# VHH binders against Protein DOG1-like 4 (DOGL4): the designs that were tried, part 32

Target 1, 232 residues: Protein DOG1-like 4 (DOGL4), of Arabidopsis thaliana (Mouse-ear cress) (q84jc2)
Amino acid sequence: MSKMRNLVEEKFLEFYESWVIQLELYLHQLLIAHNNNTMSETELRHLISKLTTHHKAYYTAKWAAIREDVLAFFGSVWLNPLENACSWLTGWKPSMVFRMVDRLRKSRVVLVEAQVKKLEELRVKTKFDEQKIEREMERYQVAMADRKMVELARLGCHVGGESVMVVEAAVRGLSMGLEKMVKAADCVRLKTLKGILDILTPPQCVEFLAAAATFQVQLRRWGNRRHYVTHS

## First folded at step 1 (VHH)

Design e34 (from e3 with R98T L100Y Y102L Y103F E104G G105E S106Y Y107R L108S V111Y; framework vhh_8fcz_2)
Fold by ESMFold2-Fast, scan of step 1:
Structure e34 (fold): chain B 232 residues (1-232), chain A 122 residues (1-122)
Amino acid sequence: as target 1 above (232 residues)
Amino acid sequence: QVQLVESGGGLVQPGGSLRLSCAASGFTFSTYWMNWVRQPPGKGLEWVSGIDSGGGSTTYADSVEGRFTIIRDNDKKMVYLQMTSLKTEDTAVYYCATDYSLFGEYRSFDYEGQGTQVTVSS
């Protein structure tokens, strides 16, 4: 099926391409900071703040876009098939970032016992938040098979003025439900990211952010290479 | 079944103090961040304070910073809000809540209790 871009898709595609280019530039700065132990704590905090602001800018743009068309984020045209296959409710699965955190245990900047305990508490909380959202998504999917929705699907086969209006209202309700769930998932992502950064020292934050950005950039490159090979 | 039961509200004079309590049951309390939120008359929900699962980290809304203290007791499954130097603007129904995603910005919670009314009036 050919993807015809609507205005929301065109605007977010342009935004996302620029956002990824800037992420790669920040990744370069994070790798320099990680390999160069001459940066002050103030300089490291400033770099961490730039990355945090960059991620917040993504969610600000995303929430504006899902307000207009949440379905654009399911099977996104700005993501390659590999990126789309790895998505959990239109983004990264929050608990997956703890795999990046686990790498810090083997780094030269070792986690202290108090940090390990706080990260474990955050991991448990994050998994609970994921399960809650997954239960809500299951309830949403079950509602799609509800008696009223089945009846509306039947009415859609018999075009008429009144039935068309009822179907349109139901579709709007479904989109609003998805928007709420996507926003809830994004809030868990931001809370998890903030929680990790609040527990880690500035050098550990730099290493964590570098690992996360490296994975995101490499996933995009791997998927784009596959797409080239598939279509060549 | 998740239950949150708030208590300790009442009528108090400006500059006074109150201690709110929240008794939790039906979930693994020690793994949850706990929050206090309030709803002033005719307004929406406002986040007030949060405390991490272990009680070592706390955060507050700018409007209550330095006046309110949030405490938890995981053994008793209790959250407390110690309020001092109360202002008329603090008049609200206060709710104990779980699962706050963005401190001071996120308005949705997993669970909220029935609330306890705090009225600050002369």
Scores: ipSAE 0.000, ipTM 0.112, lowest interface PAE 16.4, mean pLDDT 79

Design e35 (from e3 with D99G S101E Y103T E104F G105S S106G L108D F109H V111Y; framework vhh_8fcz_2)
Fold by ESMFold2-Fast, scan of step 1:
Structure e35 (fold): chain B 232 residues (1-232), chain A 122 residues (1-122)
Amino acid sequence: as target 1 above (232 residues)
Amino acid sequence: QVQLVESGGGLVQPGGSLRLSCAASGFTFSTYWMNWVRQPPGKGLEWVSGIDSGGGSTTYADSVEGRFTIIRDNDKKMVYLQMTSLKTEDTAVYYCARGLEYTFSGYDHDYEGQGTQVTVSS
């Protein structure tokens, strides 16, 4: 048990480390499948299903954890500083996955005009949903700086134990709104991924998932290799 | 006890309109996303529409976009689905559902109502 982490953070750290190891194993399978013309459509769909189940397991664990402590997901201890810096509302920014889709267009995979049109429609819809959540996030951030919250923070700083408890209770009251916002963002993420996979053929799904997993794994490696010239 | 009670279904001609209602009780209605899902005869569940806790954000399945409107009244603890330009393909049992969860397999929800039958035929 660490003094620097609560129970939710400790438990999710253990889960996440195992989840990432399994993601890297699935990435290896995706890369083999991408380079192997002998895999049947049924075999490719099975592999895609393993990846979608794996991501569903992440959100199942995440939503259980945020029910206990949503703030653990802002500046997460299981993510390195680079991964945390790239987070948008505790995860990947939905519109950014279309950059992985753009890689498909410029790779060996050929997208037909009907697929391109559906992907563009999905991109616009995703961006609209994303912007709605961003406005709610901005309202939440403004509300955190309102007169009453500033007054409670000042009181907690100067008066001692009783005022600290009052400020703590007020902050907990705001966590429910933040939890809903995080869940709303995760719903957009899942809807966007589902939409992309529904539009793509199984070989294209494999290439898309390989690109996304490669970026996630590589971002983690880049952040873990970071060297500090000065330590705080 | 969480309860969701749907009403307003019936037999309607193609091109017609219906308004479905969902009465919620047993939870703080104003803090939950609300959804409509449907099950056509011989098919699985299909997510139709969702509305956020404040009513400011709505989302629709592509098959119903522009024809259906989801509305909520937090004072009355009600969710409505206004259906216009109804098609034979809209024939299904419609369920009100509490939940925020969308998954790769489709829509997940934590509570469902009893359902209300909508039949679109000549």
Scores: ipSAE 0.000, ipTM 0.121, lowest interface PAE 16.1, mean pLDDT 80

Design e36 (from e3 with R98K D99S L100F S101D Y103L E104Y S106T Y107E L108K V111Y; framework vhh_8fcz_2)
Fold by ESMFold2-Fast, scan of step 1:
Structure e36 (fold): chain B 232 residues (1-232), chain A 122 residues (1-122)
Amino acid sequence: as target 1 above (232 residues)
Amino acid sequence: QVQLVESGGGLVQPGGSLRLSCAASGFTFSTYWMNWVRQPPGKGLEWVSGIDSGGGSTTYADSVEGRFTIIRDNDKKMVYLQMTSLKTEDTAVYYCAKSFDYLYGTEKFDYEGQGTQVTVSS
């Protein structure tokens, strides 16, 4: 019969749908806070904390899921084709968030020179970490072509017995390598997000988080409008 | 009653090591992120390290990264800070603090403990 979604995919799909709904609710609160200049610094900090806690909940759930099945995150069933096409190592490309930062220069909120310098330093560091991960992924893919892929192809011709165990060991090794790469990429994402929020004032954090959440929500809506009914 | 009790501080020579402990009670420990913060003599509070509710994610201030390690034991309701290669500038009162958001939030703590003194001198 047709392949059914595995339990990791089903569980994470349910989690992700709820997580996105909550993100939209937080986005609404961020937009209200941005539009109304009546909120205190303490109130803005509490709202920022809710958003950061929400993003941390995503990575907590993701890392638990990739320990069980990292391949579920390559071409994810809970993402539409547009979202999948825009993914870099199972998520957003870290350097992309600086585009959201650039929007702060065109708003009413002005970045001071000290913030601009720190953001540029962070951008350079993020680019360096991103390139390091890209080099490691390239080495991993080359190794797969030269050894692991040949091993998997050769051993996959048999069923049962010792050959099945060897294939399972090889697949486990592949998954462990990918898990390490995905976690490395997620660490760069988290460090970049934390770094930006540490540099920005609370009103600037609200505007930044609103821009990021708006892009994520709109990308999902644009992709969902373009339904694919066919399968291959 | 929420209670956080720090211990393990003391006098140590530069390059030495210490392990700080924090015993938690009065709340569901396994659902909170735990942090270490310090206050050097005559200065404000400085965040040092944080660990998530499950212990799978840790983060550190640049000044201590590579030298300090934060760990937790949810069964014992304990959080620890293993400090190595201690420097004179690490001299401070160290506090354990619970929060929901130690990585990105501007609100740092729901509750802080009483503190434990670390003095690094020859």
Scores: ipSAE 0.000, ipTM 0.120, lowest interface PAE 15.9, mean pLDDT 80

Design e37 (from e3 with D99T L100E S101Y Y103L E104S G105F S106G Y107D L108S F109P V111Y; framework vhh_8fcz_2)
Fold by ESMFold2-Fast, scan of step 1:
Structure e37 (fold): chain B 232 residues (1-232), chain A 122 residues (1-122)
Amino acid sequence: as target 1 above (232 residues)
Amino acid sequence: QVQLVESGGGLVQPGGSLRLSCAASGFTFSTYWMNWVRQPPGKGLEWVSGIDSGGGSTTYADSVEGRFTIIRDNDKKMVYLQMTSLKTEDTAVYYCARTEYYLSFGDSPDYEGQGTQVTVSS
């Protein structure tokens, strides 16, 4: 079945498809840099900067879009069902990237003790911030079952202009609350990503970014190859 | 009309302190991240510090961590930068900058103010 797309969904779908194509091109460059060890530190820093700018462009576009329609990001039409199933508050779960970081301790570019300490401190802080957001989401979800919301839903069944105004104000409030929560989650993602990149050396940053991009690209490919039978 | 007006800069001795202020108008201040960025003589723009919309989360460049504190007052529509243990390397024009998100990553701010000069010299 085809799902109708609103203007925000159409615009972000077009953006996201182009963004993923560019991510695959950057992944290719990251893998070349990781495998040959011939690039200078300046060249590696330039490549890392291109990747960080690319991720920043995603959040810039996302935040513009959620101001118009935050609900477009809860079950996004530009993501396949597997990608949507793996989402935590409209994106990747911040603490999961430390599993990719843990792999660096087994790579040819070994982490020094000072880096391990800083990464552990960042991991603990990230998990704390993540749990704080999860508690806010739980409070938000409980508020949806509140008696006042039930009463507003009942009022929405009336044809009076006064009832319509009250319902519209409540819905606007709900959307603003979700937008704030999504932005808070994205801030944890951005802080976590920046924190990791600030701790790692340029070759380690390349390896980390390559691992993250590989996972994102492969998750999309796995989901796109899924066979769905309607009545199974 | 979005306006950001910085103040509080001046000449100070190494090891000294200054407090910069930024007055915001023309937008819903409480919904935006606020940042301080600086431009040292002959160098590019450098991000210094950021504070989230509610003031509960702050972040700092490694060069200023432990020495600078960013604060905001949403009722007054003000953001502040408390600078201590100032170094000659902190000499720069300091700008207040509005963003919808975390500025570190090399973001261009939505809007920059006019700047306030900080000179750290003996």
Scores: ipSAE 0.000, ipTM 0.198, lowest interface PAE 12.1, mean pLDDT 81

Design e38 (from e3 with R98K L100I S101Y Y102G Y103L E104S G105Y S106E Y107A L108T V111S; framework vhh_8fcz_2)
Fold by ESMFold2-Fast, scan of step 1:
Structure e38 (fold): chain B 232 residues (1-232), chain A 122 residues (1-122)
Amino acid sequence: as target 1 above (232 residues)
Amino acid sequence: QVQLVESGGGLVQPGGSLRLSCAASGFTFSTYWMNWVRQPPGKGLEWVSGIDSGGGSTTYADSVEGRFTIIRDNDKKMVYLQMTSLKTEDTAVYYCAKDIYGLSYEATFDSEGQGTQVTVSS
């Protein structure tokens, strides 16, 4: 009746591979839009909406999967080792995207003073939310080594009765805590992404999304190439 | 200056009905998903229902599916929760909340109102 972990990993692997292929197609559209001055504002908004919907599809699928097996997202089989090494709580570190925003200052599409102010306010808020999650992660790690958990580990050596149920309940509680922490991190990611897109103009959104998608695709290619040269 | 103000709670007997209201201000209401969440006595927040920005798509927690209906009026900047066939387990303070992309999770909610108390008792 409980779900097999291998099935969750296999299903999300299928989803993720298709999702990345579609991301690369959207990246091509973003690059064309960025280099082509003939696209209307409504056409740019439509393209931005496609990317937002694509990101929503990712988090919808991820949250369904972590409900079944959150540990599948720590050391994910659908990510190469470089992608996994760069992960912060199963995904991109929210404050990292402001480095991509900083590239816009050097671009053809210039940020106005009001936008710079709003982006700095969002950056500060994002860093604060990250620190809150990092403190929760530290509490989780400390709880794993707590005296209570050590005593539960001793009980786990007993094969029968009430002690087995107590250990199973504790393990399930730890898994639920981890799921909540991952969802909290994803919430900061989504708030940060939406906040940036709400501040930027459509041409600036296109450039930002192109930079973000380029980095994601490039990181994947670099990690995959490292794997090939190691044993080829 | 974002504000969410809940109202319409009260005392009802099991099997009864109530309609909750939420008045929103200080943001572009028509571009956000809206949710109802509740906090039973001595427990954490529980998501109840969500409605998309245009009102065409709704979602419900398994515990309330078929008994509750979420509605919105973008012109009035209002969201409502029509509750029927109320159970003692529905006793809680009810809050409305903005939602990021309709993911219906407590950490994505902006629940800053006082809430409205619903008590289901005989």
Scores: ipSAE 0.013, ipTM 0.387, lowest interface PAE 7.1, mean pLDDT 82

Design e39 (from e3 with R98T D99E L100P S101F E104L G105T Y107G L108D F109M; framework vhh_8fcz_2)
Fold by ESMFold2-Fast, scan of step 1:
Structure e39 (fold): chain B 232 residues (1-232), chain A 122 residues (1-122)
Amino acid sequence: as target 1 above (232 residues)
Amino acid sequence: QVQLVESGGGLVQPGGSLRLSCAASGFTFSTYWMNWVRQPPGKGLEWVSGIDSGGGSTTYADSVEGRFTIIRDNDKKMVYLQMTSLKTEDTAVYYCATEPFYYLTSGDMDVEGQGTQVTVSS
């Protein structure tokens, strides 16, 4: 269900641009911390907390926005085409973050065997949760081609107040289903991020968060430049 | 607008069981993620468990995994926390909470209800 669609899109665009600017500032702090061996554990934990709070603020704003208009997040105006091409259910694919984690195995701050085991268990669980959501999305897409939906689409081709109301009800139903799936995907994202941070030491958390933020900021810059972007 | 009423707490011996209930009103319950959080004496809020809108996905804090089960009944607008093998460390005021997150750290949670006290002691 959507009502204040244009206002929701404009408000979230403004929020997201400010949020990304702040992420870039935090990235700068993470890179300084990563290259500074004199930072205390307390200072590192404080920086990690700032980034955790920043990511939580994103999901708080997102969930408020999707309650009003989830369709704004499918084909988001605040994302460039490259960011959109890399999206899985309106955001990053949860298992993607393990590629950032794999980099830690070859860093100066190496993972111990117990951490490797816990991260592998989390990776397997995350992929399983992704597959469950993908199956639900597939069922949703199949249901959209159901006899009733095909009939509603055909009815919508006829001019009349009754057909307009029926089409609007169908669109609201589709939006509600998408909202549930987006929240399910965001739940997997948050569980995965929290799980990784709980397994890693503060220096490893800083390196991981720096890698994740670098990827997000760089992806946005590449897409905005439109240089060497492949379209298919 | 959002109203959450917790109940079912009490005094229980170590190894015992309790079932907590949360009655929700004032919002479209079936579209919201639900969480249980607790506040041990002298400590901040600690996230315990979360359940998605349809009840198909659940998560637990490491300290309660295998001992607690979160359940929801969308028709009754209820969330439950089935607690088994209770430990003295589980002593806390328990709250149910909606959003913002399914898996949270204590410092970022707001609680709306009065909570329900769980005391585990011999």
Scores: ipSAE 0.000, ipTM 0.189, lowest interface PAE 13.6, mean pLDDT 79

Design e4 (framework vhh_8fcz_2)
Fold by ESMFold2-Fast, scan of step 1:
Structure e4 (fold): chain B 232 residues (1-232), chain A 122 residues (1-122)
Amino acid sequence: as target 1 above (232 residues)
Amino acid sequence: QVQLVESGGGLVQPGGSLRLSCAASGFTFDDYGMNWVRQPPGKGLEWVSGISWDSGSITYADSVEGRFTIIRDNDKKMVYLQMTSLKTEDTAVYYCAKRYSLFYGSTHFDYEGQGTQVTVSS
C-alpha cells in the first residue's frame, strides 16, 4: 500500500532515483576526464557545465516539491537512514565541502597562492552564511513556541470554528517558515559550489566534482547495504 | 511506448568481431546518455560502456577498454557497440540502457531492452 506516502513523496522518489543514476554516469565521465590528459579546456568546461546543470535541476525539482509539501523533506523517504542522519537542513552542510577542497591540496593538485587565499575567504564567508541560517532557524523555533502558546491560550478560551482557524494559521506559518529556511540553506549550497568552481581551474574542478560525487554515491551505497557491509 | 531494441548478436570465434545495434523509440533520444550492459550466463549485470548525448564523453569498463567502441547516430536514433578481439569471457546477453546506476546494492536501468545474445566459442 502507498497510503503511508503522499503524491509529492512518490513523485520526488522517482525523480531522485533517476537523478542519482545520472550522477553516477557523470561520475564515470569525471573519472575518465581526470585520468585522461588529452581533453581540451573546452571539453572539460562542457563536462563541468553538465554537472552544474544537473545539480541545478535537483534544486529546481526540490523547490517545486517544497511548495507542495516542505515536511516531506524532513526525514525523506527517498533517502536511506544514513543519508538522513547526515543531513543539515534537508541537505549537505555547505562548510563540509571545504574538507574535500583540503584533500585536493593533499592529493598533489597544484593550487597557487591566489587560489588558496580565495578559497579561505570563501570558507569564512560560507561559515558566516551557515551560522546566520542556524540563528534564523533558532528564531523560527522560538517564534513557533510563542505561537503555540498563543494557540493554546485561544483554544482554552474558544471552542469551534474560531479555534480551528487559529490552528490552521499556525500550521500555515510552520510550513512557510520551513520553506524559507530550506531555500535559504539551498542558496548557500549553490553559492558555495559556484564559488569553488569559479576559483578552480577546469582540471581542478573535475577532480573536485569527482570527489564530491564519489562521496555522495558511496554514502548512499553504505546506507543502502548496511546489513551486508561491515566497515572496519 | 518507450522501447530499446537490441540486435546484431550471434556466434563468433575467439578473436572475431561483431557490431551490436540498439534502436530507440518513444523518447527524445538526443537528450539522453546511452549505455551498454551485459549479463553473462548465471551472473549479474555488468556495465560495459557509456556515451553522452553529444558523443563528447565516452567511457569503457576495464575488461573491454581498447577492444570495444561505442558509437551513436542521433539522426537515426541508434547506438552501436563495435566489438573486436572477442574473448570467451565476453559471452553474454547484451542490453542497451538509457541510464546506469547502483541502487540498494544492485544495478538499475531505465528502458532496458530485450537484449541480444553474443556467444564467443569455437
Scores: ipSAE 0.000, ipTM 0.106, lowest interface PAE 18.4, mean pLDDT 78

Design e40 (from e3 with L100T S101Y Y102L Y103F E104G G105S Y107E L108Y F109L V111Y; framework vhh_8fcz_2)
Fold by ESMFold2-Fast, scan of step 1:
Structure e40 (fold): chain B 232 residues (1-232), chain A 122 residues (1-122)
Amino acid sequence: as target 1 above (232 residues)
Amino acid sequence: QVQLVESGGGLVQPGGSLRLSCAASGFTFSTYWMNWVRQPPGKGLEWVSGIDSGGGSTTYADSVEGRFTIIRDNDKKMVYLQMTSLKTEDTAVYYCARDTYLFGSSEYLDYEGQGTQVTVSS
């Protein structure tokens, strides 16, 4: 049936719904800016700044929430099933945004050779950072089936004594490990976003951010629509 | 714009002590792991120490373990490196670095400060 919500889940659900509404408003502004070649560099930089501040606000709220309950972010109640299925360590996979960058090659505001090389270097670095985190996640998952963890689970089934506190300490350690991995993944996301924006011109940044926001908003709409559509 | 400003370096005798300071601005300081890295004369960057966002977890390079202490003040947006029992081998430019990956690897550190020079000599 319905999943029980804790206070962290309820609070972040309210935050996220408001955050997405504001993202859609910023997307509208980005699309207008992209279609208006008369906007000044100062006006474009201001719009880009609003988007980067908006994304930083998300990670500020997320990191406060994961400190209290990191597991709320695995199978999140504020995300629909499609959004959850597309998640990589509680968010978007950093290397995915380079598909949106590739679209800029066909844009009227073309990338120069120096930008293409820097973006390719950043893509390689981003994939390397993803692989490091994936190896850490694999080690974490393997450790759950480790002989020591199996023995701790067995001890936790016994009535009474010191085994209860040992199991509780192990569970706290597991949660801290997940928090560390989620924050590492988010750092890669933020570094990738910053790196792309530092390489691109303001008009290219607007086009990139519009593509990224469009994908995020459409993914949410596609997933939400599934709940009301009869399967053929 | 991210800005990190290091200070507190100087000339000190072997066995002496120094406290380095790093003032951070342009980002949400309390959510980032912070690090100290150093560059000895004619050598590459060497990671020295790291501290988590809350200040409860610290890590150190083997060469400084037991001699250096990293601390942070999130209200003041400061990170410090308390150095004791200094050796001539500790002579380097010291940089404050924001961790973009929370595992204390120098290859994932973001630093752009001028650094602060520490010289340990007789």
Scores: ipSAE 0.000, ipTM 0.125, lowest interface PAE 15.7, mean pLDDT 80

Design e41 (from e3 with R98K D99G L100Y S101D Y102L Y103I E104Y G105S S106T Y107E L108G V111Y; framework vhh_8fcz_2)
Fold by ESMFold2-Fast, scan of step 1:
Structure e41 (fold): chain B 232 residues (1-232), chain A 122 residues (1-122)
Amino acid sequence: as target 1 above (232 residues)
Amino acid sequence: QVQLVESGGGLVQPGGSLRLSCAASGFTFSTYWMNWVRQPPGKGLEWVSGIDSGGGSTTYADSVEGRFTIIRDNDKKMVYLQMTSLKTEDTAVYYCAKGYDLIYSTEGFDYEGQGTQVTVSS
């Protein structure tokens, strides 16, 4: 099982590195589209679709991987320490994207009153869903300290096949709970992204997606710089 | 209410062809990017193809590129998927999706709409 866990980590590391390279290429296209302002609505929608498809590919790969080893996503080897420190249930915190949306109020592509109202309604809904998941995570952490879990941990101190099997079953149960929670968090992330893109015009979508991708790419670069170079 | 009704699925032999249809209502069809997604047995939703609001730009998953063609008719509020050179791996329930619903659709979750079953076997 530990060998299969290592293979899951290695396979997702390979996937993620390629996925990030493609994200940077799409970010370049988004920045050109945003700065140019000469692209047709059709061309902008096509670019938005490419990026949303790219996000879909990430979650498809992630959910396949967490089905095999969800624990690999807590303190992931394909993320640097800064990326891991900034994660919330294996990814970005849903309410954080409204920080990117707030920048659009000061942008050249001005939000109309109806959009501001819909975005505020979505923000409230997203915060509610986020808090629900946080309560579930709290309940999970409390359950980890439950008397039954403590007894199972104690059994792990005994040498023998029976004790090993009981401990392995307990770890499997913990992993199933985490998988459900991670998928719930990802669902909130995807609903939030969809909601924002449904409210925004294509030029505003491009600006929003460019801001989000820029932050993701830059956070990775900052963390890699700190990890691999002491000072330059 | 947004409504999408898929049709045209069925049993077909490997190498065969099928044309799927999606009838849309409850929204301004001509302003939305439209997509086809599929759910193979025991697996999550997989994006297949997309077409822009005007029908001039299309995109495809690598697994279907060159074999499938997405087209739309804004006057009839229809989107179609022409499938050729079908493989056993194409066996799935096929759904059409409006705009950014592609982001919303998640693996292992129910998708809105009835879908149309495509089975590729002898």
Scores: ipSAE 0.006, ipTM 0.227, lowest interface PAE 10.5, mean pLDDT 80

Design e42 (from e3 with D99S L100E S101F Y102L E104Y S106D Y107T L108A V111I; framework vhh_8fcz_2)
Fold by ESMFold2-Fast, scan of step 1:
Structure e42 (fold): chain B 232 residues (1-232), chain A 122 residues (1-122)
Amino acid sequence: as target 1 above (232 residues)
Amino acid sequence: QVQLVESGGGLVQPGGSLRLSCAASGFTFSTYWMNWVRQPPGKGLEWVSGIDSGGGSTTYADSVEGRFTIIRDNDKKMVYLQMTSLKTEDTAVYYCARSEFLYYGDTAFDIEGQGTQVTVSS
């Protein structure tokens, strides 16, 4: 049934809840590091490494799950309605993180001109990569419409068991196309995240990661408390 | 000292198959994503395939999807590329490359090995 969760959804829900709890713990460490100004560069790099490893774990788990059921990531059961409403191709829109970067320009840890130039180059490339994926999504949606018309025509002919296998192969091809598109979008996300972290100093990385994690955690908390807020 | 050593290339006829191997040493292999990239004669580097650190997730360039399979063995510190239905346009020097993240279509890889030559010709 449509309201029942499949095994992929149940497994990823369990993973995601644990992953978010750990993100909140890392956010606490990032905020302490940002406020103290007493941590060594080695300590800051270790903390940044924990966050990058944490994000790598997310994409490793996600990619394993989408190989089994990519559709689970469209309207995900582990996300509240607000988080789902803010999703772009099953995740955050890569160019949106540059709003966090813009806040760093007004920080006490001032960006130097060379960093500003590199961040602007990365922003432009990120938007370009997003547009390529959006064009691919448009092509995919057109192909879906064409394949549905072909499938409808074949079903109308009722050609028997052989036609069922051909239709199943076509449907698997469409799912593989979605998986490829989601992976492409995730690669832009990872490339954008790594690019920003490579440009920033360790204290600036901590501030950026704290801002990003705060936004993610607050969005989830706000959406989860929607009913309480409505009746308060 | 990081080392990546590619092998398994050779001459093969169109429609044939080859299995490439990459032996890694000098780094924690199980923490890196691994990629196959190729350089056709007179052209730049072209990304071919990638596999995540655990071996559970793979991705492929459009030109090789359905024909190539990337596999890894973390215990042996090996990456493989199983190539089937080879075409003349698959002729290239093939390199394996490590990365922190998988970048779909990214060709900005540090090439550490000598590569292995694949020639598809009658």
Scores: ipSAE 0.013, ipTM 0.465, lowest interface PAE 8.3, mean pLDDT 83

